# VH-VL binders against ABC transporter G family member 3 (ABCG3), part 39

Target 1, 243 residues: ABC transporter G family member 3 (ABCG3), of Arabidopsis thaliana (Mouse-ear cress) (q9zuu9r114to356)
Amino acid sequence: IAWKDLTVTMKGKRKYSDKVVKSSNGYAFPGTMTVIMGPAKSGKSTLLRALAGRLPPSAKMYGEVFVNGSKSHMPYGSYGFVERETQLIGSLTVREFLYYSALLQLPGFLFQKRSVVEDAIQAMSLSDYANKLIGGHCYMKGLRSGERRRVSIARELVMRPHILFIDEPLYHLDSVSALLMMVTLKKLASMGCTLVFTIYQSSTEVFGLFDRICLLSNGNTLFFGETLACLQHFSNAGFPCPI
Below, E stands for the ipSAE of ESMFold2; O stands for the ipSAE of OpenDDE; V2 stands for 0.75 times the mean of E and O plus 0.25 times the DockQ between their complexes.

## First folded at step 24 (VH-VL; framework fv_tiragolumab)

Design t132 (from t121 with heavy chain N37S; at its last look DockQ between E and O 0.76; V2 from the best seeds 0.00; counts 0 for: pae E 3.9 > 2)
Fold by OpenDDE, look of step 24:
Structure t132 (fold): chain C 243 residues (1-243), chain A 126 residues (1-126), chain B 113 residues (1-113)
Amino acid sequence: as target 1 above (243 residues)
Amino acid sequence: EVQLQQSGPGLVKPSQTLSLTCAISGDSVSSNSAAWSWIRQSPSRGLEWLGYTYYRSKWYNDYAVSVKGRITINPDTSKNQFSLQLNSVTPEDTAVFYCARLTYDFWSGYDYFDHWGQGTLVTVSS
Amino acid sequence: DIVMTQSPDSLAVSLGERATINCKSSQSVLYSSYNKNYLAWYQQKPGQPPNLLIYWASTRESGVPDRFSGSGSGTDFTLTISSLQAEDVAVYYCQQYHSSPFTFGPGTKVEIK
């Protein structure tokens, strides 16, 4: 996936006068992790949505998004998108929940649906939780936030997406859960899934797992490139890397 | 190279149980990338999928409705084979039976029969 | 169940000539989300099991000669042998794996004219 001169404006009092993303350029190679980092209101989520074709009606996008070199829109199922906040069915086990999703979304035989569910569970390191109730507000013994987030990602994996967009996968996760998440995603990427996700901030350890980074601030791209190059870029400028 | 070798009797009396075995080489019966299937072929019914067994954290069996209740497909991990049992056979069950591998890949979505056994003609006759 | 039909029932073609076999499904076997047709073609010679030729309607299995090609989408599919060879004498079957149960076409017998 690649984007060129991508600008996103939101409809305000004066039509589309508020630019949330300003002329962003970047790309994500297959089987890699590209992170869009930035502070709150930096436009990172908007950029992610723009790349995924999930902008709200109130938004207008300028520029170009390329998938496999073409400007074609990604069809449903070819990509996954995980919202920052997702609704899970607390009364179901992880396996049941994913199976339900597979039943609804996948054609074919039961073995396909079961297979994809098990693979998704494994991919997201949810094996130990497969038979656990997801839980929720009324389920005190439910999954923790980290597991819940991984379940949300697993739900998207049942569609076997080539590209997976994740909005703030580390949201409200502790350091351990965050690291586990990133390691899990790294493995997912290594299996051929292209990952693009947003992060507010990360530890140095987590940061090192990214292949590429897009730093956003107030809609502007401060840096785009390899993670290591980012450190060098800011170091050369006499500034610490804004991670 | 994946190879499937079938074995079993070619003659079964009515009301008896048809039993066939399919030995696997070059793959595992517990492979996460396969469903091990039985298919039969007859002039009257053509090619007909009967069912399969597969391992996904646990063993599963799915059977065609047409033979459900009479069919059992069992894996044998120790011998790396799987078997077919069809109970209460009638002359209508006369067919050439094939074991086959249904290949599956999570990312690519492959799910077709890529390898077949040599086939076994099973005649149901008194 | 998805019913598969084929036409013609038999086909006699001269060596080196094109053979065309049609397959129809009673329901679409296209999964729109993946833009893939869950259709396969098999070749079966006497005394042998079916041999996979084409999957996803148009993708050749490894080792399958280039003269074999699959086309079509939705409910109508075609297997084409661009230049029929003597070894191509067989019965050809289409099969859908879109919906349970797996169903096969009745087959088309291809012979040399």
Scores: ipSAE 0.696, ipTM 0.852, lowest interface PAE 0.7, mean pLDDT 92
Fold by ESMFold2, look of step 24:
Structure t132 (fold): chain C 243 residues (1-243), chain A 126 residues (1-126), chain B 113 residues (1-113)
Amino acid sequence: as target 1 above (243 residues)
Amino acid sequence: EVQLQQSGPGLVKPSQTLSLTCAISGDSVSSNSAAWSWIRQSPSRGLEWLGYTYYRSKWYNDYAVSVKGRITINPDTSKNQFSLQLNSVTPEDTAVFYCARLTYDFWSGYDYFDHWGQGTLVTVSS
Amino acid sequence: DIVMTQSPDSLAVSLGERATINCKSSQSVLYSSYNKNYLAWYQQKPGQPPNLLIYWASTRESGVPDRFSGSGSGTDFTLTISSLQAEDVAVYYCQQYHSSPFTFGPGTKVEIK
């Protein structure tokens, strides 16, 4: 996927805030992790939604988005989008939740659906939790935030996306869970899934796992490039690399 | 390289049980990326899928309606084989029987038969 | 069950000329969300098991010569052999894998004229 001169505006009477994303350029290579980083209100979620074709009706997009060198709208089911907060069904086990999602959304045979579910479980490091209840409603002992986040991502994997957009995969995770999530996402990318996700901030350990970084501030792209190039860029300019 | 080698008798009397085996080399019968299928071919029916067995956290079988209730497909992990048992056979069951590997691609999620056994002609006659 | 039909039942084509085989399904085998057709083509030579040629209606399996091509969508599909060779004498089957059970066409026999 690539984007060129991408600008997103919100409908409204804002004098200085009409543009939420301002002339952004970038790309994501197949099988890599590309991270959109920035503080709150930097435009990172808006950029993510623009790339995925998920902008709300109140927003307008200008510029170009290319998929494999062609201007295109991605077909339904060719990509996954994981919202920051995802509703899970607590009365189901992890395997059941993923299986019923596959049964409802995929065509074909039970062999395929079961195979995809087991692969999604393994890809998201959920094997030890597969037969546990998701829980999280009153009276039910359930999965912790990291496990729940991995289940929400695994559900999108069931649709076998070519590219997976994730809004804040580390949301509300402690540092150990965040590191495990990033290691898991790195493994997923190495299996051939192209990942584009947003992050508010990261630790040094997590930062080292990213392949490419798109750094945003107030809608402006401050940097786009490989992780090591990001460190070198800010070091040469005499400033610490932002997180 | 995956190879499927069939064995079993070529003549079965009516009302008896047809029994065939398929030995697998180059893959495991318990592979989580494959299902192990039997398909038959006759002049009257052409190619007809009979069913498959596969392992996904446990063993599953799915059988075609046309033979359901008469068919059993069993894996044998110790010998890396799978078998076909078709009971109460009639002359209409006369066909060339093939074992085949059904594989899938995770990203597409669709199945196709990529490796076939050599075929066994089974005649149901007195 | 999705019924697969093929036409013609048999054809004879001169060596080096184009052979065209048609396949129809009783229901669409297109998954419109992915824009993918769940159709495969197999070649079966006398005394041998079928061999996979094409899947997703138009994608050649590894090792299949470029002269084999598939086309079509929805319910109507075509296998084309652009320059028939002697080794292409066989029966060709279409097969759907969109809905259970797997079903095959009745076959089209291709011969040298």
Scores: ipSAE 0.329, ipTM 0.659, lowest interface PAE 3.9, mean pLDDT 80
ESMFold2 (binder alone), look of step 24: mean pLDDT 91; pTM 0.934

Design t133 (from t121 with heavy chain L102F; at its last look DockQ between E and O 0.86; V2 from the best seeds 0.00; counts 0 for: pae E 4.6 > 2)
Fold by OpenDDE, look of step 24:
Structure t133 (fold): chain C 243 residues (1-243), chain A 126 residues (1-126), chain B 113 residues (1-113)
Amino acid sequence: as target 1 above (243 residues)
Amino acid sequence: EVQLQQSGPGLVKPSQTLSLTCAISGDSVSSNSAAWNWIRQSPSRGLEWLGYTYYRSKWYNDYAVSVKGRITINPDTSKNQFSLQLNSVTPEDTAVFYCARFTYDFWSGYDYFDHWGQGTLVTVSS
Amino acid sequence: DIVMTQSPDSLAVSLGERATINCKSSQSVLYSSYNKNYLAWYQQKPGQPPNLLIYWASTRESGVPDRFSGSGSGTDFTLTISSLQAEDVAVYYCQQYHSSPFTFGPGTKVEIK
């Protein structure tokens, strides 16, 4: 996936005047992890949505998004998108929840659907939680935030997307859970899934797992490139890397 | 190379049980990337899928409605084979029976019947 | 169940000529998310099991000669043998694996004219 001179404006009361993303350029190679980093209101989520073709109607996008070198629209199911806040069915186990999703979304026979579910569970390191109740507000013994987030991602994996967009996968996760998440995603990428996700900030350890970074601030891309290059870029400028 | 070798009697009397075995080589009956199927072929009914067995954390069986209640497909991990039992056979069950592997791959999405047994003609006759 | 039909029932074609077999499914076998049709074509010779030629409607199985091609989408599919060879005399079946149960077409017998 690649984007060129991507600009996103939001409609105000009168006109589209608020540029949330300003002339962003970048790309993500297959089987890699590209992170869009930035502070709150930096436009990172908007950029992610723009790349995924999931901008709200109140937004206008300028520029170009390329998938496999073409401007073709990604078919439904070819990509996954995980929202920052995802609704899970607390009354179901992880396996049941994913199976339900597979039943609804996948063609094929039961063994295929079950296979996909098991693979998704494994991919997201949820094997130990497969039979556990997801839980929720009314289910205090349910999954922790980290596991819940992985379940949300697993749900998207049921569709076997080539590209997976994740909005803030580390949201409300502790350092350990965050690292686990990133390691899990790194493995997912290594298996051929292209990952593009947003992060507010990360630890050094997590940072090192990224292949490429798109650093946003106030809609502007401060940096795009390889992770190591980012450190060098800011170091050369006499500034710490804003991670 | 995956190979399926079928064995079993070719003649069964009405009301008796048809039993066939399919020996697997080059793959495991408990493979997470396969389903092991029985299919039959007759002039009257053409090619007809009967059911399969597969392992996904546990063993599963799915059967065609047409033979459900009479059919059992069992894996044998010790011998790396799977069997077909069809109870209460009638002349209508006369057919060439095939075992077949349905392959599965999560990431590529490839799935199809890629290997078949040699077939076994089973005649139901008094 | 998805019902598969084929046409013609039999086809006689001269050597080197094109053979075309049609297959129809009573329901779409297209998986829209991947834009793939869950349809396969098999070749079966006497005394042998079906041999996979095409899967996903248009992808040739490894080892299958280039003269075999599959096309179509949704409910209408075609197997084409661009230049019929003597060894191509067989019965050809389409099969859907989109939905349970697996279902096959009735077959098309291809002979040399």
Scores: ipSAE 0.712, ipTM 0.869, lowest interface PAE 0.7, mean pLDDT 93
Fold by ESMFold2, look of step 24:
Structure t133 (fold): chain C 243 residues (1-243), chain A 126 residues (1-126), chain B 113 residues (1-113)
Amino acid sequence: as target 1 above (243 residues)
Amino acid sequence: EVQLQQSGPGLVKPSQTLSLTCAISGDSVSSNSAAWNWIRQSPSRGLEWLGYTYYRSKWYNDYAVSVKGRITINPDTSKNQFSLQLNSVTPEDTAVFYCARFTYDFWSGYDYFDHWGQGTLVTVSS
Amino acid sequence: DIVMTQSPDSLAVSLGERATINCKSSQSVLYSSYNKNYLAWYQQKPGQPPNLLIYWASTRESGVPDRFSGSGSGTDFTLTISSLQAEDVAVYYCQQYHSSPFTFGPGTKVEIK
């Protein structure tokens, strides 16, 4: 996937500038993790949604998005999109939830649907939780936030996506859970899934796991490149890394 | 190299049970990447899928509607084989029977019958 | 069930000439979200089991000569043998693996004229 001169505007008041993403350029290689990083109101979620073809009706996109060198929308089901907060069904076990999701959404045979569920469980490091109840609402005992996040990602994996877009995979996670999530996502990328996700801020250890960084501020792209180049760029300039 | 070797009688009397086995080499019957199928071929029906068995955390099977209630497909992990039993056969069940592996690969999408047994002609006649 | 049909039932072709076999399904076998047609072609020679030729409607299996090609989408599919060879005398079957149960076409017999 690549984007060139991508600009997104939002509906605003008559005399009001609505540009949220301003002439952004970037790309993601197959099987890698590309992160869109920036503070609140930087435009990172808007950029993510623009790349996935998930912009709200109030937004307009200008510029070009290329998938495998072709200008096209991502067809439904060829990619996964994981929202920042996802409603799960707490009365089901992890395996049951994923199986019913596969049953409703995939064509094919039961053995294929069961196989993809087991593969998704393994890919998201959920084997120890597969037969546990998800739980849900604040008064219902269940999975912790890190495990729930991995279940929401695993649900999208049952569609066998080539590209997975994740809005804030580390949202509300403590540092240990955040590291486990990133290690898990790195392993998933090594299996052939292309990952593009947003984060607000990262620890030094989590930062080292990213393959490429798109650093946004106020709609502007401050840096795009490999993670090591990001560290060298700001270190060589005599400034601390902004991430 | 995966190979499927069939065995079983070629002649069965009407109303009896047809019984065939398929021995697997180069793979396990409990492989999480495969489903193990029986398919028959006759001049009147052509190629007809009968059913499969597979292992995903536990054993499952599924059978074609045309033979459901008469068919049983069983794995045998100790011998690394799977079997077909078709009850209450009639002369219309006369066919060449094949065992076949149907593959699954999460990332590549290889979903097809890649290995077939040699075929066993079963004639139902008194 | 998805019913598969083939035409012609039998085809006689001179050596080196093109052979064309058509397959139609009663329902679409295109998984549009993946842009994949779940359609395979098999070759069966006398006394042998079927042998895979094409999967995903147009992708040749390893070791299959490039004179074999598949095309089509949705419900209409074609197998083409661009220059028929003596060893290509066989019955050719299409098969869908989109929805349970697996179903096969009735076959097309290809002979040398």
Scores: ipSAE 0.271, ipTM 0.641, lowest interface PAE 4.6, mean pLDDT 79
ESMFold2 (binder alone), look of step 24: mean pLDDT 90; pTM 0.916

Design t134 (from t121 with light chain S33D; at its last look DockQ between E and O 0.41; V2 from the best seeds 0.00; counts 0 for: pae E 5.8 > 2)
Fold by ESMFold2, look of step 24:
Structure t134 (fold): chain C 243 residues (1-243), chain A 126 residues (1-126), chain B 113 residues (1-113)
Amino acid sequence: as target 1 above (243 residues)
Amino acid sequence: EVQLQQSGPGLVKPSQTLSLTCAISGDSVSSNSAAWNWIRQSPSRGLEWLGYTYYRSKWYNDYAVSVKGRITINPDTSKNQFSLQLNSVTPEDTAVFYCARLTYDFWSGYDYFDHWGQGTLVTVSS
Amino acid sequence: DIVMTQSPDSLAVSLGERATINCKSSQSVLYSDYNKNYLAWYQQKPGQPPNLLIYWASTRESGVPDRFSGSGSGTDFTLTISSLQAEDVAVYYCQQYHSSPFTFGPGTKVEIK
């Protein structure tokens, strides 16, 4: 996936539109992790949704998005999009939740549907939790926030996406859970999934796991490149890395 | 390299049970990436899928409607094999029987028969 | 069940010339959400089991010569052998894996004139 001169405007209060993303350029290679970083209101979620073709009706996109070198909007089913908050069914086990998702979403034989479920469980390091109830309703024991987040990502993997967009995978996670999530996502990328996700803030441990960084501020792309190049770029300019 | 080796009798009398075995090398019968099938071929019906067995947290079987009620496919993890039993055979069951691996890959989503046994001609005749 | 038909039942083609085999399904084998046709082609030589040539209607299996190509979508599919070789004498089958049960075409026998 690549984007060129990507600009997104939002309908303003009655009188004007406001540019949320301003002439952004970038790309993501297959099987890599590309992160969109920035503070609140930097445009990172808007950029993510623009790349995925998920902009709200109040937004207009200008510029080009390329998939495999061709200008195109991504078709439904070729990608996954994980919202910041995803509804899970607490009365189901992890395996049951994923299996019923596969039954509803995929064509074909039960063999295939069961296979994608088991692969998603393994890919998200959920093997020890597969037969546990998701829970989370009052008075119900259930999965912790990190495990629930991995289940929500695993549900999207059931669609066998080549590209997975994740809005704030680390939101509401403590530093230990956040590190485990990023290690899991790095493993997922190494297995062939192309990941593009947003992060508000990164620890130094998590930062080292990213392949490419798109750094935003007030809609402007401050940097795009490999993680090492990001460190070198700010070091050469005499500035500390913004993160 | 994955190899499927069939064994079993080539002649079965009507109303008896046809029994064939497929030995697997280079893969496991309990593989999470495969399903193990029986397919038969006759001049009157051509190639006909009979059913499969596979392991996904537990063992599953699915059988073609045309032979449901007469067919059983069993895995044997100890010998890394799977078997076919077809009850109450008639001359219409005369065919070359193949075992075959149905492969699965998460990213490609492949559902094809990539490895076949050598085939066993089973004649049902008195 | 999805019924698969093939035409012609047999054909004779001179060495080095093009052979064309058609396959038709009674229902679409295209899953539009993924834009994938669940169709495979197999080659079967005498005394041998079928051998996979093409899957997803147009993708060649590893080790299959470039002269084999597949095309088509939905219900109509074609296998083309661009330059027939002596070793290509066989029966060719199409097979759908879109819906249970797996079903095969009746086969097309390819011979050298």
Scores: ipSAE 0.171, ipTM 0.612, lowest interface PAE 5.8, mean pLDDT 80
Fold by OpenDDE, look of step 24:
Structure t134 (fold): chain C 243 residues (1-243), chain A 126 residues (1-126), chain B 113 residues (1-113)
Amino acid sequence: as target 1 above (243 residues)
Amino acid sequence: EVQLQQSGPGLVKPSQTLSLTCAISGDSVSSNSAAWNWIRQSPSRGLEWLGYTYYRSKWYNDYAVSVKGRITINPDTSKNQFSLQLNSVTPEDTAVFYCARLTYDFWSGYDYFDHWGQGTLVTVSS
Amino acid sequence: DIVMTQSPDSLAVSLGERATINCKSSQSVLYSDYNKNYLAWYQQKPGQPPNLLIYWASTRESGVPDRFSGSGSGTDFTLTISSLQAEDVAVYYCQQYHSSPFTFGPGTKVEIK
């Protein structure tokens, strides 16, 4: 996936005047992890949505998004998108929840759907939680935030997407859970899935797992490139890397 | 290199149990990227898939309806092999039996049979 | 079950000439989400197991000569040997792995004319 001169404006009361993303350029190679990093209101989520074709109707996008070198729309099932806040069914186990998702979304025989579910469970390191109740507001003994987030991602994996967009996978995660998430996602990428996700901030350890970084601030791309190059870029400029 | 080596008797009497083993080298019977299959071939029925076993956090089996109820495919992780048991055989079960690996990718699902055993002719005769 | 058929039952072709084998499935073996046909072609020689030639309808397995090619989509598929060689004498089978049970075609015997 690649994007060129991508600009996103939000419609105000009368006109599109607020540029949320300003002339962003970048790309993500297959089987790699590309992170869009930036502070609150930096435009990172908007950029992610723009890449995924999930902008709200109030938004207008300029520029170009390329998939496999063409301006083609990503077909159904080819990509997944995980929202920052996802609704899970607390009364179901992880396996049951994913199975229902597979039943609703996938064609084919039950055994195939079952297999896909198990693959997703394994991919997201949820094997120990497969039979656990997801829980929720009324289920205090349910999964922790990290596991819940992984379940949300697993739900998208049942479609076997080639590209997975994740909005803030580390949202409300502790350092341990965050690292586990990134390691899990890194493994997922190594399996061939292209990952593009947003992060507010990360530890140095987590940062090292990214292949490429798109650093946003106030809609502007401050940096795009390899993760190590980012550190060098700011170091050379006499500034600490804003991560 | 993946290799499958079959073993077992070539003659079975009617009503008895056909037993074959397929030893795996170059891969693991519990591989997340494979399903381990039995296929038979006869002039009357052609190539016929019988079933498979595979490991995805736990063991799964699936069998063809034609042999369901009589067939068992079991993995042996200690020996890195898998077996076929077909109960209550009749002359109709006479065939060349093949074990085969079905390659599997997380993103594409189950794929094709990329490696086969050498085949074992099993004749059901009194 | 998806029923596979092949035509012709047997084919005699001169050395160096093109051999064409057709395969049909009773149902589409196209996975629309990925636009892939779950179809494979095998070559089988006497006393040997089937040998994979083509998967995903048109992708050659490693080591398979480029004279072998697969085409088609949905329910109609073709295996083509662009220039038949002596070593190509065998029975060729199509197989769908779209849905269980996995089913094979009846085979096409290719001989030298």
Scores: ipSAE 0.020, ipTM 0.586, lowest interface PAE 4.9, mean pLDDT 89
ESMFold2 (binder alone), look of step 24: mean pLDDT 91; pTM 0.925

